# Ledger of designs, part 20: VH-VL binders against b7kms5

Target 1, 80 residues: b7kms5
Amino acid sequence: DTFETVRNTIRIESEVDESLRQLCHEERITKETWLEAAYLYLCEKPEELAQVIQLAQERLSQRKAIADYKRAKTMQERFL

## First folded at step 1 (VH-VL)

Design od9 (framework fv_oberotatug)
Fold by ESMFold2-Fast, scan of step 1:
Structure od9 (fold): chain C 80 residues (1-80), chain A 124 residues (1-124), chain B 107 residues (1-107)
Amino acid sequence: as target 1 above (80 residues)
Amino acid sequence: EVQLVESGGGLVKPGGSLRLSCAASGFTFTNYWMSWVRQAPGKGLEWVGRIKSETDGGTIDYAAPVQGRFTISRDDSKNTLYLQMNSLKTEDTAVYYCTTLYSDIFGGEYFDYWGQGTLVTVSS
Amino acid sequence: DVQMTQSPSSLSASVGDRVTITCRASQSVSNYLSWYQQRPGKAPNLLIYAASSLQSGVPSRFSGSGSGTDFTLTISTLQPEDFATYYCQQSYDTPRTFGQGTKVEIK
């Protein structure tokens, strides 16, 4: 059976990508099908979904903090 | 246990035809991409071609030396992969391996399971 | 076609040795590089994929490294069952191509 799909690009941390790639290879699944299954599974478990969203928010906050620091450092170097 | 068993090899004259079969067991064959890899006596490995699962479009690619002469096909109801070889040349003499091909959505491909191979000898 | 060249073509080593085999691609293949082992009279088996990922069931003495055009396979402490021919293979472009092989022989 054919499914209608959309194309997207996703940037994730290299270490996470390596771990996920190893899992997908060993289990004979793809990263996209793993993502679909994980999301569908979590949709049936609201408390667990909330925990995952919290982790995602924390990771996003960390990335923003690093980006802010790098911008400030660039401005300092540019105008010193 | 994953098993791939090739058959159909033998002696054939130049210009002849031969069909190889690969019987798969121990996994859901329908979901796997499959490939043929050959090895001439005392030489290295040479990719022949691959066929995707029906779900992924069932498309087939061939190496240039066999393009137009060889045809890869699969019968998912029999868990069997085929290689139809036409217009055989002495250069086609090799052990032919049936392999599974893992491919992730981002383009990584690996030949992770291999059969024992079947010998095809093309000579007069 | 992407050409894969291995060095050396053969080497002699003793049990317990550290063995390093190199593989060079004629153009960048990113990390789409796998290593295979073929023992005499046997079918090949996958050792390493994605340049550095160890296949399930493969001993930890095997490791891979590199990206782009230059890759290495290392066997940290050679065992008797490791005397075999090793092949690199790229999956970046079609056709998929193998190196010519490196034979690891007993000294």
Scores: ipSAE 0.000, ipTM 0.624, lowest interface PAE 13.9, mean pLDDT 86

Design oe1 (framework fv_oberotatug)
Fold by ESMFold2-Fast, scan of step 1:
Parts: C-alpha cells; sequence; structure tokens
Structure oe1 (fold): chain C 80 residues (1-80), chain A 124 residues (1-124), chain B 107 residues (1-107)
C-alpha cells in the first residue's frame, strides 16, 4: 500500500515559517513529514502535548487581539 | 573554540553616532543568526536586535527603544557583525554584547555564545 | 510584549545550600525559556534552554523546570563559583525579553 495523503493550506507567522524551512533544509526533511512526526511524538508525551496546546491557545488569543486592534483602527480612520 | 570579539565602544555625546563590530570565529558564521544584547551599568540584560542569515535575506528585528536609530548588518566574507548606533541618548549607555542566536531548538530563541562586551558611554 | 518577572531579586546563601529562583511570564510561552548565569565583570553564560535542557558543559547541580507562565531554576548544592546573577529569558516572541535578574550573594 501507499500512504494516502491530503493537501492542506495553512497560514503561519513568517518568522516561524522561516525557522521551520531552515530546520527542514538542514535536516533534509520536508515540512509535511516534520508536522507528522511532531504530532505523533507529542501524542506519546502527554505533558509535552499539554504545553504545546497551551502555547497554541495563547498564539490564537494573540492573533485575535491583533485582528481586533487592526479592525478598530480601520474603523476609526474611516469614520472619525 | 567559538569566539566573539566586540570592538568600537567608547565615549560619545548625546546625539552622536558610533559603530560597533563583532569578529566571529570557530563556527559557520554565514549560517548563524546573530543578536546584540546590552546591559546598562548595574542593571539587567536588554535585547537590542537580531539579524538573520543570507537565506532569510538578512532580515532584522529591533527592540522598540532602538527602532529607527540602530541598524544591524553583517559581512559574511569577514565573519563580522555590526551595530550602527545613531542619535545616541544617555539611556543607551551600556555594555554591548554580540551573541549567536539559536532558533532550531523547538523554535526557542536563545543565546548560546557571548562575546566579552564593549562599553558605550553616552554623556556630555 | 512578554514581560518576565523574577523572584527573588536577590538572596543570600551559603555553600551547600539548595537555591531556587522563579520566573513568571505575563503570558504563556510554552517551554520557550532559557536561564543565564553572569559572574561579576563577565559576560552571561547559557545554563538551561527549552526550560529544562542543560547546556553542554554546565554542571548537573543546575536544573530547570516549568512550562506556560511559571518556571524555576534550581541549584541543588551551591558551590563558591555559583555566586552570580541569574537571568531568565523568553524565546517565544519578538521582542526577546529578560527577567530583571536574581543576585545570589554570599551569606
Amino acid sequence: as target 1 above (80 residues)
Amino acid sequence: EVQLVESGGGLVKPGGSLRLSCAASGFTFDNAYMSWVRQAPGKGLEWVGRIKSKTEGYTTDYAAPVQGRFTISRDDSKNTLYLQMNSLKTEDTAVYYCTTDRWLQFGDYYFDYWGQGTLVTVSS
Amino acid sequence: DVQMTQSPSSLSASVGDRVTITCRASQSIGTYLSWYQQRPGKAPNLLIYDASSLQSGVPSRFSGSGSGTDFTLTISTLQPEDFATYYCQQGYSTPITFGQGTKVEIK
């Protein structure tokens, strides 16, 4: 058999993408295989998985806060 | 084995300019991210800014207090990092350290090698 | 910006003591935290990265723990060369920020 794959389009911060690209190039792996390996590894490490989820929740909250600020600024510039 | 040697520090008047250099050896300089970290006399550490490698287009990041006044650059052919400091203020008085800036460990930015530092004094 | 607060700001200890220094982030930073030691008149040295990973060449009496917002650096049995100032640093986001430092002084 062959591995059945899905194509995903993801939007990540430029700084993170640059770092991940460099890691993948240096280690001769792909972003796809790194993501798979990272997830599988973390599923075997409950405490580390909890830390990653906490970081993800924080990053999501930060993105929402920035989006809210930019939206408010745009409205202010248009209507004030 | 890894060595970072800063130079160019000295006494300057407020509003003046100064350029610091950091000579690197013992590692593959052109692949390394580099940062400047400063420490005012008797105070704590403060990150100044970072420059990435050629692969990332030598992109730079700066702390807010120095944004628009300081410029980080590098010359990979000379294994040298630079900090151009303009419009200097008395609060810029500090020992300036050149550091190697690691990102590869789980996305964690940390500074594994440090130079000895060079003192910049901004006073009348 | 992620603000880093260390406690205590200073402490007095004797050789052989167990010393614990804490660091708190204003928001979750995962394990993206490093600890540095700075001896008087010297440049800082990396002790711990990724919250708990010991830098090569650093004595095993140093250990780090924590995740999210609360972190600790422990020196299990203080030695004469350990009297220094210790800094935590978050590597999670730019700008990179440090704690204010904890000075470990001779009792």
Scores: ipSAE 0.000, ipTM 0.608, lowest interface PAE 16.0, mean pLDDT 85

Design oe10 (framework fv_oberotatug)
Fold by ESMFold2-Fast, scan of step 1:
Structure oe10 (fold): chain C 80 residues (1-80), chain A 124 residues (1-124), chain B 107 residues (1-107)
Amino acid sequence: as target 1 above (80 residues)
Amino acid sequence: EVQLVESGGGLVKPGGSLRLSCAASGFTFDNAYMSWVRQAPGKGLEWVGRIKSKTEGYTTDYAAPVQGRFTISRDDSKNTLYLQMNSLKTEDTAVYYCTTVWDSSGYRLYFQHWGQGTLVTVSS
Amino acid sequence: DVQMTQSPSSLSASVGDRVTITCRASQSIGTYLSWYQQRPGKAPNLLIYDASSLQSGVPSRFSGSGSGTDFTLTISTLQPEDFATYYCQQGYSTPITFGQGTKVEIK
């Protein structure tokens, strides 16, 4: 059967992208197939899926904290 | 939605010629490697040949049974792949499938998407 | 040319069975091996590429293993829609070659 696909543009950390690109090159796979395989595999492993979701939540919290810090620093530089 | 639609199949006499077309949609055709695979009635799959992208100069490879008789070409402006078949033999009777790999990696010796096929019958 | 030999050429199985199909290459092909399913009257569809990588949209009951010359396709719990012919294909070198096929029939 024909696989229907969608194009997505995502922004990820440069260091993570470089590591993933190296993995894909060494294993002869693509970023899109790695993402699909990872998600499908994790959907069959509830405990592992929960761990990944926890890591994702932590990374999101870290990005928010960094954004908040940069905003505060900009305010300080502008008014001090 | 990747779609491949073959056309041009039919009945032809031994020694005759026929040109098959494959209309492609739903992916970036000009970057894709395209292949033809055939299947004789009641038999297995047999690779016919492939054509690379413009970046690789549209280089082609063929299976020995068709080398010198068949030519694969493409028109990227029309998203169409072609198979020109000359000096046809009864052994060329088969359903001909258009196929592609729609990934961006360098590993392109497999067949990710297939058309419905078009039947070519070579009979005296 | 790299010759691909499948075994068995046919098998009978029941829904729920674990089914294994093997593929042997005449020379080492690394992991450049793909598996296809062809249901009666339909075009083939890709199941597995690079010996063990599951194609998007293919059920997780399908898995592949092996490297070098010996490869296996496993269906962990056979479903009604899995009664089909299965082909292995080497992607190591041109000419690209397929195994002769394995027909999985209902018992």
Scores: ipSAE 0.000, ipTM 0.582, lowest interface PAE 22.0, mean pLDDT 85

Design oe2 (framework fv_oberotatug)
Fold by ESMFold2-Fast, scan of step 1:
Structure oe2 (fold): chain C 80 residues (1-80), chain A 125 residues (1-125), chain B 107 residues (1-107)
Amino acid sequence: as target 1 above (80 residues)
Amino acid sequence: EVQLVESGGGLVKPGGSLRLSCAASGFTFDNAYMSWVRQAPGKGLEWVGRIKSKTEGYTTDYAAPVQGRFTISRDDSKNTLYLQMNSLKTEDTAVYYCTTWGYDFRSGLPYFDYWGQGTLVTVSS
Amino acid sequence: DVQMTQSPSSLSASVGDRVTITCRASQSIGTYLSWYQQRPGKAPNLLIYDASSLQSGVPSRFSGSGSGTDFTLTISTLQPEDFATYYCQQGYSTPITFGQGTKVEIK
């Protein structure tokens, strides 16, 4: 049988993407199968999953803060 | 870095047998699909066959000209790929390359990303 | 079997030229096409995979395009080390097949 799949488009940080691409290339796997395996593995490990979620929340907060700062700086420079 | 080193090429008479080896390093060999590609003197590239990983039962595929005469195998404990060539014909004369089957996120298994230096097999009387 | 028709079989060019090589598949192969360079006496080297993805370490003057049945490899500004034979390869189905090669020669 064939697996049912969906196509997703995601944006990740350049440095992380480069590292993940190298890992996938060396291990002869794809990013999609690595993502599936990582998620499934963590779903059976609640304490480790919580740590990953915390890191994800921190990274998201950092991205938002940087975006907010850049918008404020642009307004200051263009409209003041 | 990734390295493929071939050995076992040489002169053999028509109807004879020869076994090529390819020693792999610098990547997780056990997970890799491996192929042999040959090139007759002054001619283009011709795919010989492929072997998949243990997870897929070491499934092999061959080009029609070699089907039934050539066998691809691997020893994951030694990171080594083999090509057993039987009933050799003069048209089998070629440089034989060991190659890795590449993967990417988008398309899967589409290409040969690393190649050995090649080993010459000459079939003549 | 998927037949790969590569053209031209040879071309003459000068350093600094823009060079275009084409491949045509006998049936649609999506983007399952790769390009290789083979310098005299050397093993082939992967340049482009998945029709347009540049292999790590390959100079940016190389680019690929196309999908379905028609594909091109472009070298934007030919360098001395680019005089070589170039091959396209379909990865859509077995048996894996290559074009017959395009030799890029000094004019």
Scores: ipSAE 0.000, ipTM 0.632, lowest interface PAE 13.3, mean pLDDT 85

Design oe3 (framework fv_oberotatug)
Fold by ESMFold2-Fast, scan of step 1:
Structure oe3 (fold): chain C 80 residues (1-80), chain A 124 residues (1-124), chain B 107 residues (1-107)
Amino acid sequence: as target 1 above (80 residues)
Amino acid sequence: EVQLVESGGGLVKPGGSLRLSCAASGFTFDNAYMSWVRQAPGKGLEWVGRIKSKTEGYTTDYAAPVQGRFTISRDDSKNTLYLQMNSLKTEDTAVYYCTTERLYYGSGWSFDPWGQGTLVTVSS
Amino acid sequence: DVQMTQSPSSLSASVGDRVTITCRASQSIGTYLSWYQQRPGKAPNLLIYDASSLQSGVPSRFSGSGSGTDFTLTISTLQPEDFATYYCQQGYSTPITFGQGTKVEIK
């Protein structure tokens, strides 16, 4: 029997996507199955999960700073 | 659990100064971007300004009406946000709310949670 | 600055009514819009973020839609606790701006 699945669109950094795509090609897996496996593995490793969450929080903070800068620059260009 | 509590409001004469504090608890304060939002009696919400986290060098942004007069700062060791208000004007009379900025993946800024607010009255 | 304009500024409604509030941005803001509820004497409460995403703990009778410049907040079946003022807010650029508010009053 097949698993019930959902389709999601997620946006990630282009360099990360390129690296992940290369890994998936070399290992003959898909990005979807890699994401599932990574999450399931980390759920059983609480200390490693905490480290990943910390990295995710740091990356989100950096992405917010970049987005904030771009929005401020767009406003500045429009109203100068 | 997750709480923001403002303090320091009061009555001040035009041209005076006042410092507001916001005590945060129940979340990781040092990673959060923090904002001040005010509301004049019977009026709508007006964003005052924000301060980013230590990772972004504690950079600040301000709304035009307060630029040069107000300063936002924070003390992460005390989980406290500050608003230093100088050269106060009657139009600064408002309830001042402390709030945490949320930026969900792929979305813009939103505010949650909010403190209860502290009233600042500027009159002669 | 991005200006946010709400319609109507006030409305009268009865419990059980479907209520729709609109918000218009002076320029395109994508889906970078949030909706807030403020009950008399209380601080605002986040209802919806990213134009249509319901905040955790908010009743499912609240929904949001729209993108670009035109947005709507809908309350499918008004409850007594929903009599409040509602604000939209753009998160696209600084300065962050709010709509002027829509007061939902008892008919």
Scores: ipSAE 0.000, ipTM 0.610, lowest interface PAE 16.0, mean pLDDT 85

Design oe4 (framework fv_oberotatug)
Fold by ESMFold2-Fast, scan of step 1:
Structure oe4 (fold): chain C 80 residues (1-80), chain A 125 residues (1-125), chain B 107 residues (1-107)
Amino acid sequence: as target 1 above (80 residues)
Amino acid sequence: EVQLVESGGGLVKPGGSLRLSCAASGFTFDNAYMSWVRQAPGKGLEWVGRIKSKTEGYTTDYAAPVQGRFTISRDDSKNTLYLQMNSLKTEDTAVYYCTTDLRFLEWSGYYMDVWGQGTLVTVSS
Amino acid sequence: DVQMTQSPSSLSASVGDRVTITCRASQSIGTYLSWYQQRPGKAPNLLIYDASSLQSGVPSRFSGSGSGTDFTLTISTLQPEDFATYYCQQGYSTPITFGQGTKVEIK
C-alpha cells in the first residue's frame, strides 16, 4: 500500500514523547500511524473527542503560562 | 538519481570564515531535512547539525562544538543547502558531508539515506 | 547526549568469515539505531536502519539486531568489498551521535 503523505514535525513534552516512542516500539507502529489512527478513532467518538479537545486546551493554556513567565524574565534581564 | 554535491572547501587560517554549499537533485528538496556531518582526517563521523523544512519554520539544531559559530541555512528555490562557518579552529579540519533523511512514511528515529561525496576544509597556519 | 561505543575498534578477518560488531548506547534508544559502511576514500552509505531493517540495495549478508542499549551488526560471509569502517548512529535524540567506528581489515 502506497500513500501520499505530508511530512510534519510536532513539538511535544519530552516525557510524553518518550512514552509514545516506547509504545510505538513495543507495538511495531510509528508515531505517524498512531497519530492517524488516534484522530480517526476520535472522529467517530464525539464524546471522547470533546474530552480530548478539553485536555488539549488545558495543556495549551499551561504552555502559554510558562512561555509568558519566561518572556517576562528575559525582558527584565535584558532591560534591567 | 538522488544526488548531493558539496563545494566551497579549502584552506583557511584559524579565526577565519568559510561557507560551504550543497547542491541537491533528484528529489523534492523543500520537503527534506538536511544535515551536515564531518570527519576529521583518520577519525570518525561527527554530526554538525540539521535544518528542517519550510513547514517546520527552517528550525535548526547544532552539536555543542559548533554552536554559536556555525549556521545552517537553505535556499529551496536553488535546491541548495549552506553551512556558514565562523571563528574556525584547527579542530574543525575535516571532510564535510551534506546528508538527507528522505523518510515520509516513518516518524521513527533520524537516519541519513543519502550522502554527498564531501568537501575538505583544512584549518591551519 | 547519548554516547555510542563500538566494539571492537578494529578487527582482522578473511574473506568468508563471519564478522560481528557491537554498539552500546549510554541510555535506552529503543530501536532508533542505524549502521553505516564507509569504504576508504568514499562517503558513508546506509546499511541498516531501525536496528534490523536492511536498506534497499544492500546485500542480505548484512543483518542488524538489538534494542535498548545493546546492538549488533553481523556480516555472515565477508566479501572483498566489505573491508571498510562501520559506524553505528543513534537517531533517538539530538545531538545525533555516532559510534567511534570499527575498522574491518584484511588478516
Scores: ipSAE 0.000, ipTM 0.618, lowest interface PAE 13.9, mean pLDDT 85

Design oe5 (framework fv_oberotatug)
Fold by OpenDDE, second read of step 3:
Structure oe5 (fold): chain C 80 residues (1-80), chain A 124 residues (1-124), chain B 107 residues (1-107)
Amino acid sequence: as target 1 above (80 residues)
Amino acid sequence: EVQLVESGGGLVKPGGSLRLSCAASGFTFDNAYMSWVRQAPGKGLEWVGRIKSKTEGYTTDYAAPVQGRFTISRDDSKNTLYLQMNSLKTEDTAVYYCTTGWRYSSGLDAFDIWGQGTLVTVSS
Amino acid sequence: DVQMTQSPSSLSASVGDRVTITCRASQSIGTYLSWYQQRPGKAPNLLIYDASSLQSGVPSRFSGSGSGTDFTLTISTLQPEDFATYYCQQGYSTPITFGQGTKVEIK
């Protein structure tokens, strides 16, 4: 291989991960190459990239909200 | 008052064993993920390992340098965390902190409660 | 493993100064990043969790920002009690790892 790769761990929401894995399986590609291809595609599509970034920001906010709730719950349970 | 109190530190020769204890008070211990973090003299913080709660099967994770030599356990009935250290090496010399915190939704821990630490010195 | 690299390793500052410490992760860790303060001879104290959330009881002069790989701890107006060593810590994956620390010293 002529490509230099870096190892990376990505945490993906379970339903999305499952769907993505299924897609990759059907198309005989890998999640890694899918992500690479998707990014490269979006780099040439500024409007679509902006939409994806916005969606990513929303999803990040959702993750944060869930995390905050779970932390609050954990703290509450800690002192019961 | 929330408190963690480590004990059991001391001087030990290389190859020796030592068991640290951490007594928890002021909070519900049963469901808390507990960790050990150590700090060699004049050095930074190093995570040693973690033990999950009973509901999580008391599963443990260790840092590579202590894997196979150290064992973390807990006695929920005594609100106590343990660190069994075997085959000790000079590089294991450190202040050992007992700590806990909360879990991220999909990640690990942030440590909001710390003991004052107990010193373990491994020397010939 | 996720390596955490802080910058700088040490800095000198005066009371009243704005201090900025950076932490870089070797891979994306989302916002699973905490900041700790450790005074000499004391246990670490949690300052910031989830990259930007201020721990209860921590002065508002402390703030955190960042996501992914690059994070920043800021002390807006350094106080005498702030001279200490600061550590970042990732809670993204095991093994849990800390930055090497940043010592904030008196100029």
Scores: ipSAE 0.056, ipTM 0.795, lowest interface PAE 2.6, mean pLDDT 91
Fold by ESMFold2-Fast, scan of step 1:
Structure oe5 (fold): chain C 80 residues (1-80), chain A 124 residues (1-124), chain B 107 residues (1-107)
Amino acid sequence: as target 1 above (80 residues)
Amino acid sequence: EVQLVESGGGLVKPGGSLRLSCAASGFTFDNAYMSWVRQAPGKGLEWVGRIKSKTEGYTTDYAAPVQGRFTISRDDSKNTLYLQMNSLKTEDTAVYYCTTGWRYSSGLDAFDIWGQGTLVTVSS
Amino acid sequence: DVQMTQSPSSLSASVGDRVTITCRASQSIGTYLSWYQQRPGKAPNLLIYDASSLQSGVPSRFSGSGSGTDFTLTISTLQPEDFATYYCQQGYSTPITFGQGTKVEIK
């Protein structure tokens, strides 16, 4: 085989994984090949890539907000 | 609604020929590796052969007992898989399943979708 | 060719029992092993792929383990719908080969 690969472990939201699994199942492709194709496709489309980065920033912000909320709630419960 | 539906089974005499069809729906057939698996009455599962996708040049592989007698082909425009069976023997009597392999990560070698099967009886 | 030897050929069990089925490959196949369930008169159904990965929709009482040449399918607490024939299958190389099957029967 001519391709050298790396093994990655990623954690994504359950709903997103379920949707991606369904898409990959219907299209008879794997999550690895979908990820590679999506990135390569977007690298040729700077304006669309910028929109994806914007969405990624929004999702990161949401995860931070949820983590901050849970931490605040836990502290509140501990010092009741 | 991912499904496979076989047809074309029936009674045929030894030395005869028969063509099975498998109609696919609910997934991108063009990308799929397609296999035929058979099961003789009261026996276990036996892989017959497979055909790869267009990007791999529709490469075929066959089990030794059917090599030279059976041909697997596909018509992507009709989402249909075929098994052409020539020089049929009594040992070819079986339920024939079409199936496709898929795994979420790194593979097309686990048969996740199966048709209902079609019976082929080779008898005098 | 990779030969798959499955054992036992049959077993009798009761609802609630722990059932173990084994499969041995004639050469190392990594983790390219799948397990199927076939109920009488039905097409096979994929249970486990990549030796230990549970197929979506399959109950958690089914589990697989092993790598290389020796593999095991376990049903932790047998249910009425589990009385069926089970097959292992290697996807490491062509020809693709199945084990001869294990019939799980009511005691």
Scores: ipSAE 0.161, ipTM 0.755, lowest interface PAE 4.1, mean pLDDT 90

Design oe6 (framework fv_oberotatug)
Fold by ESMFold2-Fast, scan of step 1:
Structure oe6 (fold): chain C 80 residues (1-80), chain A 127 residues (1-127), chain B 107 residues (1-107)
Amino acid sequence: as target 1 above (80 residues)
Amino acid sequence: EVQLVESGGGLVKPGGSLRLSCAASGFTFDNAYMSWVRQAPGKGLEWVGRIKSKTEGYTTDYAAPVQGRFTISRDDSKNTLYLQMNSLKTEDTAVYYCTTDYRGVILSEYYYGMDVWGQGTLVTVSS
Amino acid sequence: DVQMTQSPSSLSASVGDRVTITCRASQSIGTYLSWYQQRPGKAPNLLIYDASSLQSGVPSRFSGSGSGTDFTLTISTLQPEDFATYYCQQGYSTPITFGQGTKVEIK
């Protein structure tokens, strides 16, 4: 069989990206294969998967809170 | 079929300006990092600069000899890369190639090199 | 800036010869190195990427090796179409830099 692949682009926080780049370079793997392996591994570990989902929800919530704060600050500055 | 076609080269006097174009076809242009590479007559290859994709805000990098004089831009809707050359010097005389750098096109640290090259366009800067 | 020193600048060889070209980076670049072939009057062609990976469609007589600062391109059995200039190129950091080139000439 021939593998079928899909191309994606993802925005990641710069510090996380730097750490992941170092890991991939040291281990001689790609971000693509690391992502595939990580997801497949977690799918076999339901308790660990749940923890990762919780962390993802926390990080998303933090990004939304920062965005909301910046928007409110901008409105203040624009109309004052 | 994957291809890049340069145009816009010609004869220009020192201090003049010229704009080069590079038309891309046969691949997903908007995801690719694009570079300009030049080669003076009888000399080796010299990297001019690159432009990243929209995801990276179209950020540009330039080699020191052209910094402040050359500007790289792209129009993804037309699958076209541009090089605006100002304050041209005789040392800028070269064949100018556009190239695609597939490093970073996929979420990957694998270095794919400059896979696709145009046939080049000659720029002659002479009095 | 990462300087790329390529050697030799030229060499004379016969069809059937084994040819080796070397490239040295001024600092470690991992495997972020590619090799190109340029025939007279033509655009460069990618031969090897990521230091040792053969580009699709490139004959198996071409091989690359090395990591860090020292790299080699080998042509195991030189063919008539291989008389050309060869360049190494680092993609580790900007500015992107090329070696000075190695011209492989008919002996």
Scores: ipSAE 0.000, ipTM 0.609, lowest interface PAE 14.4, mean pLDDT 84

Design oe7 (framework fv_oberotatug)
Fold by ESMFold2-Fast, scan of step 1:
Structure oe7 (fold): chain C 80 residues (1-80), chain A 124 residues (1-124), chain B 107 residues (1-107)
Amino acid sequence: as target 1 above (80 residues)
Amino acid sequence: EVQLVESGGGLVKPGGSLRLSCAASGFTFDNAYMSWVRQAPGKGLEWVGRIKSKTEGYTTDYAAPVQGRFTISRDDSKNTLYLQMNSLKTEDTAVYYCTTSPRYDILTGWFDYWGQGTLVTVSS
Amino acid sequence: DVQMTQSPSSLSASVGDRVTITCRASQSIGTYLSWYQQRPGKAPNLLIYDASSLQSGVPSRFSGSGSGTDFTLTISTLQPEDFATYYCQQGYSTPITFGQGTKVEIK
């Protein structure tokens, strides 16, 4: 109760979530504290933060391409 | 041909309740995410809320002004979307549109088809 | 919440003109931006999704561009049926938000 917190609903790739859950279990930390620590650490390392942002942009582009493909298939199946 | 037909609009007093319906045809309703968008007379578009498909447990999201007062539900067996409006305020006066999104709109968030709308007037 | 601001709020144009409408997001939204057309007394219809993708059945004179915070809708050669109000909309995060609209009026 030391810190004021907010609840965020986010969706991440299931394999990434599984790997992160295992890491958190082994190290005895929570996903929320890992996320906070990772962000704070990267904010102190601009070069590494830039690389992470680049990876995030690449992953977003890939998800978008997959979503577009799935939407096209769904649109074909929406009509009787 | 995709069709969305809203009904149930009308005149209601502040504090009253009203239930809107949207009859869908021409597409596989049970796979679609459905939303309500409203437009006050002479004003712009305002998103009200969304309901996902059965695969996502019919989860709902609402805009802050309607949270706790409005409830979105659906009956896939009747291809019908509902909006239950409680504790109505004069600020809720608007044309209410039923909209449908591609199943994966959570990644893109766009509305490809709209109904013609139904007018809700909240006036003393 | 992501705020969407359109410019201009209205414009006057003639048939045959090139019309450009801009939309700015209060934070980066990638390309999760759609454009809608609403003719007087009618429901909105989708023109452009994913910033630049033309919706099926929409004339090729409509095009969209941009990413991040700045987006544009262009009508290359305005037709009589294009006099309407245009809205941008972000789908990046909930609540889903619309711009205030741009009215394209006959000159």
Scores: ipSAE 0.000, ipTM 0.617, lowest interface PAE 16.4, mean pLDDT 85

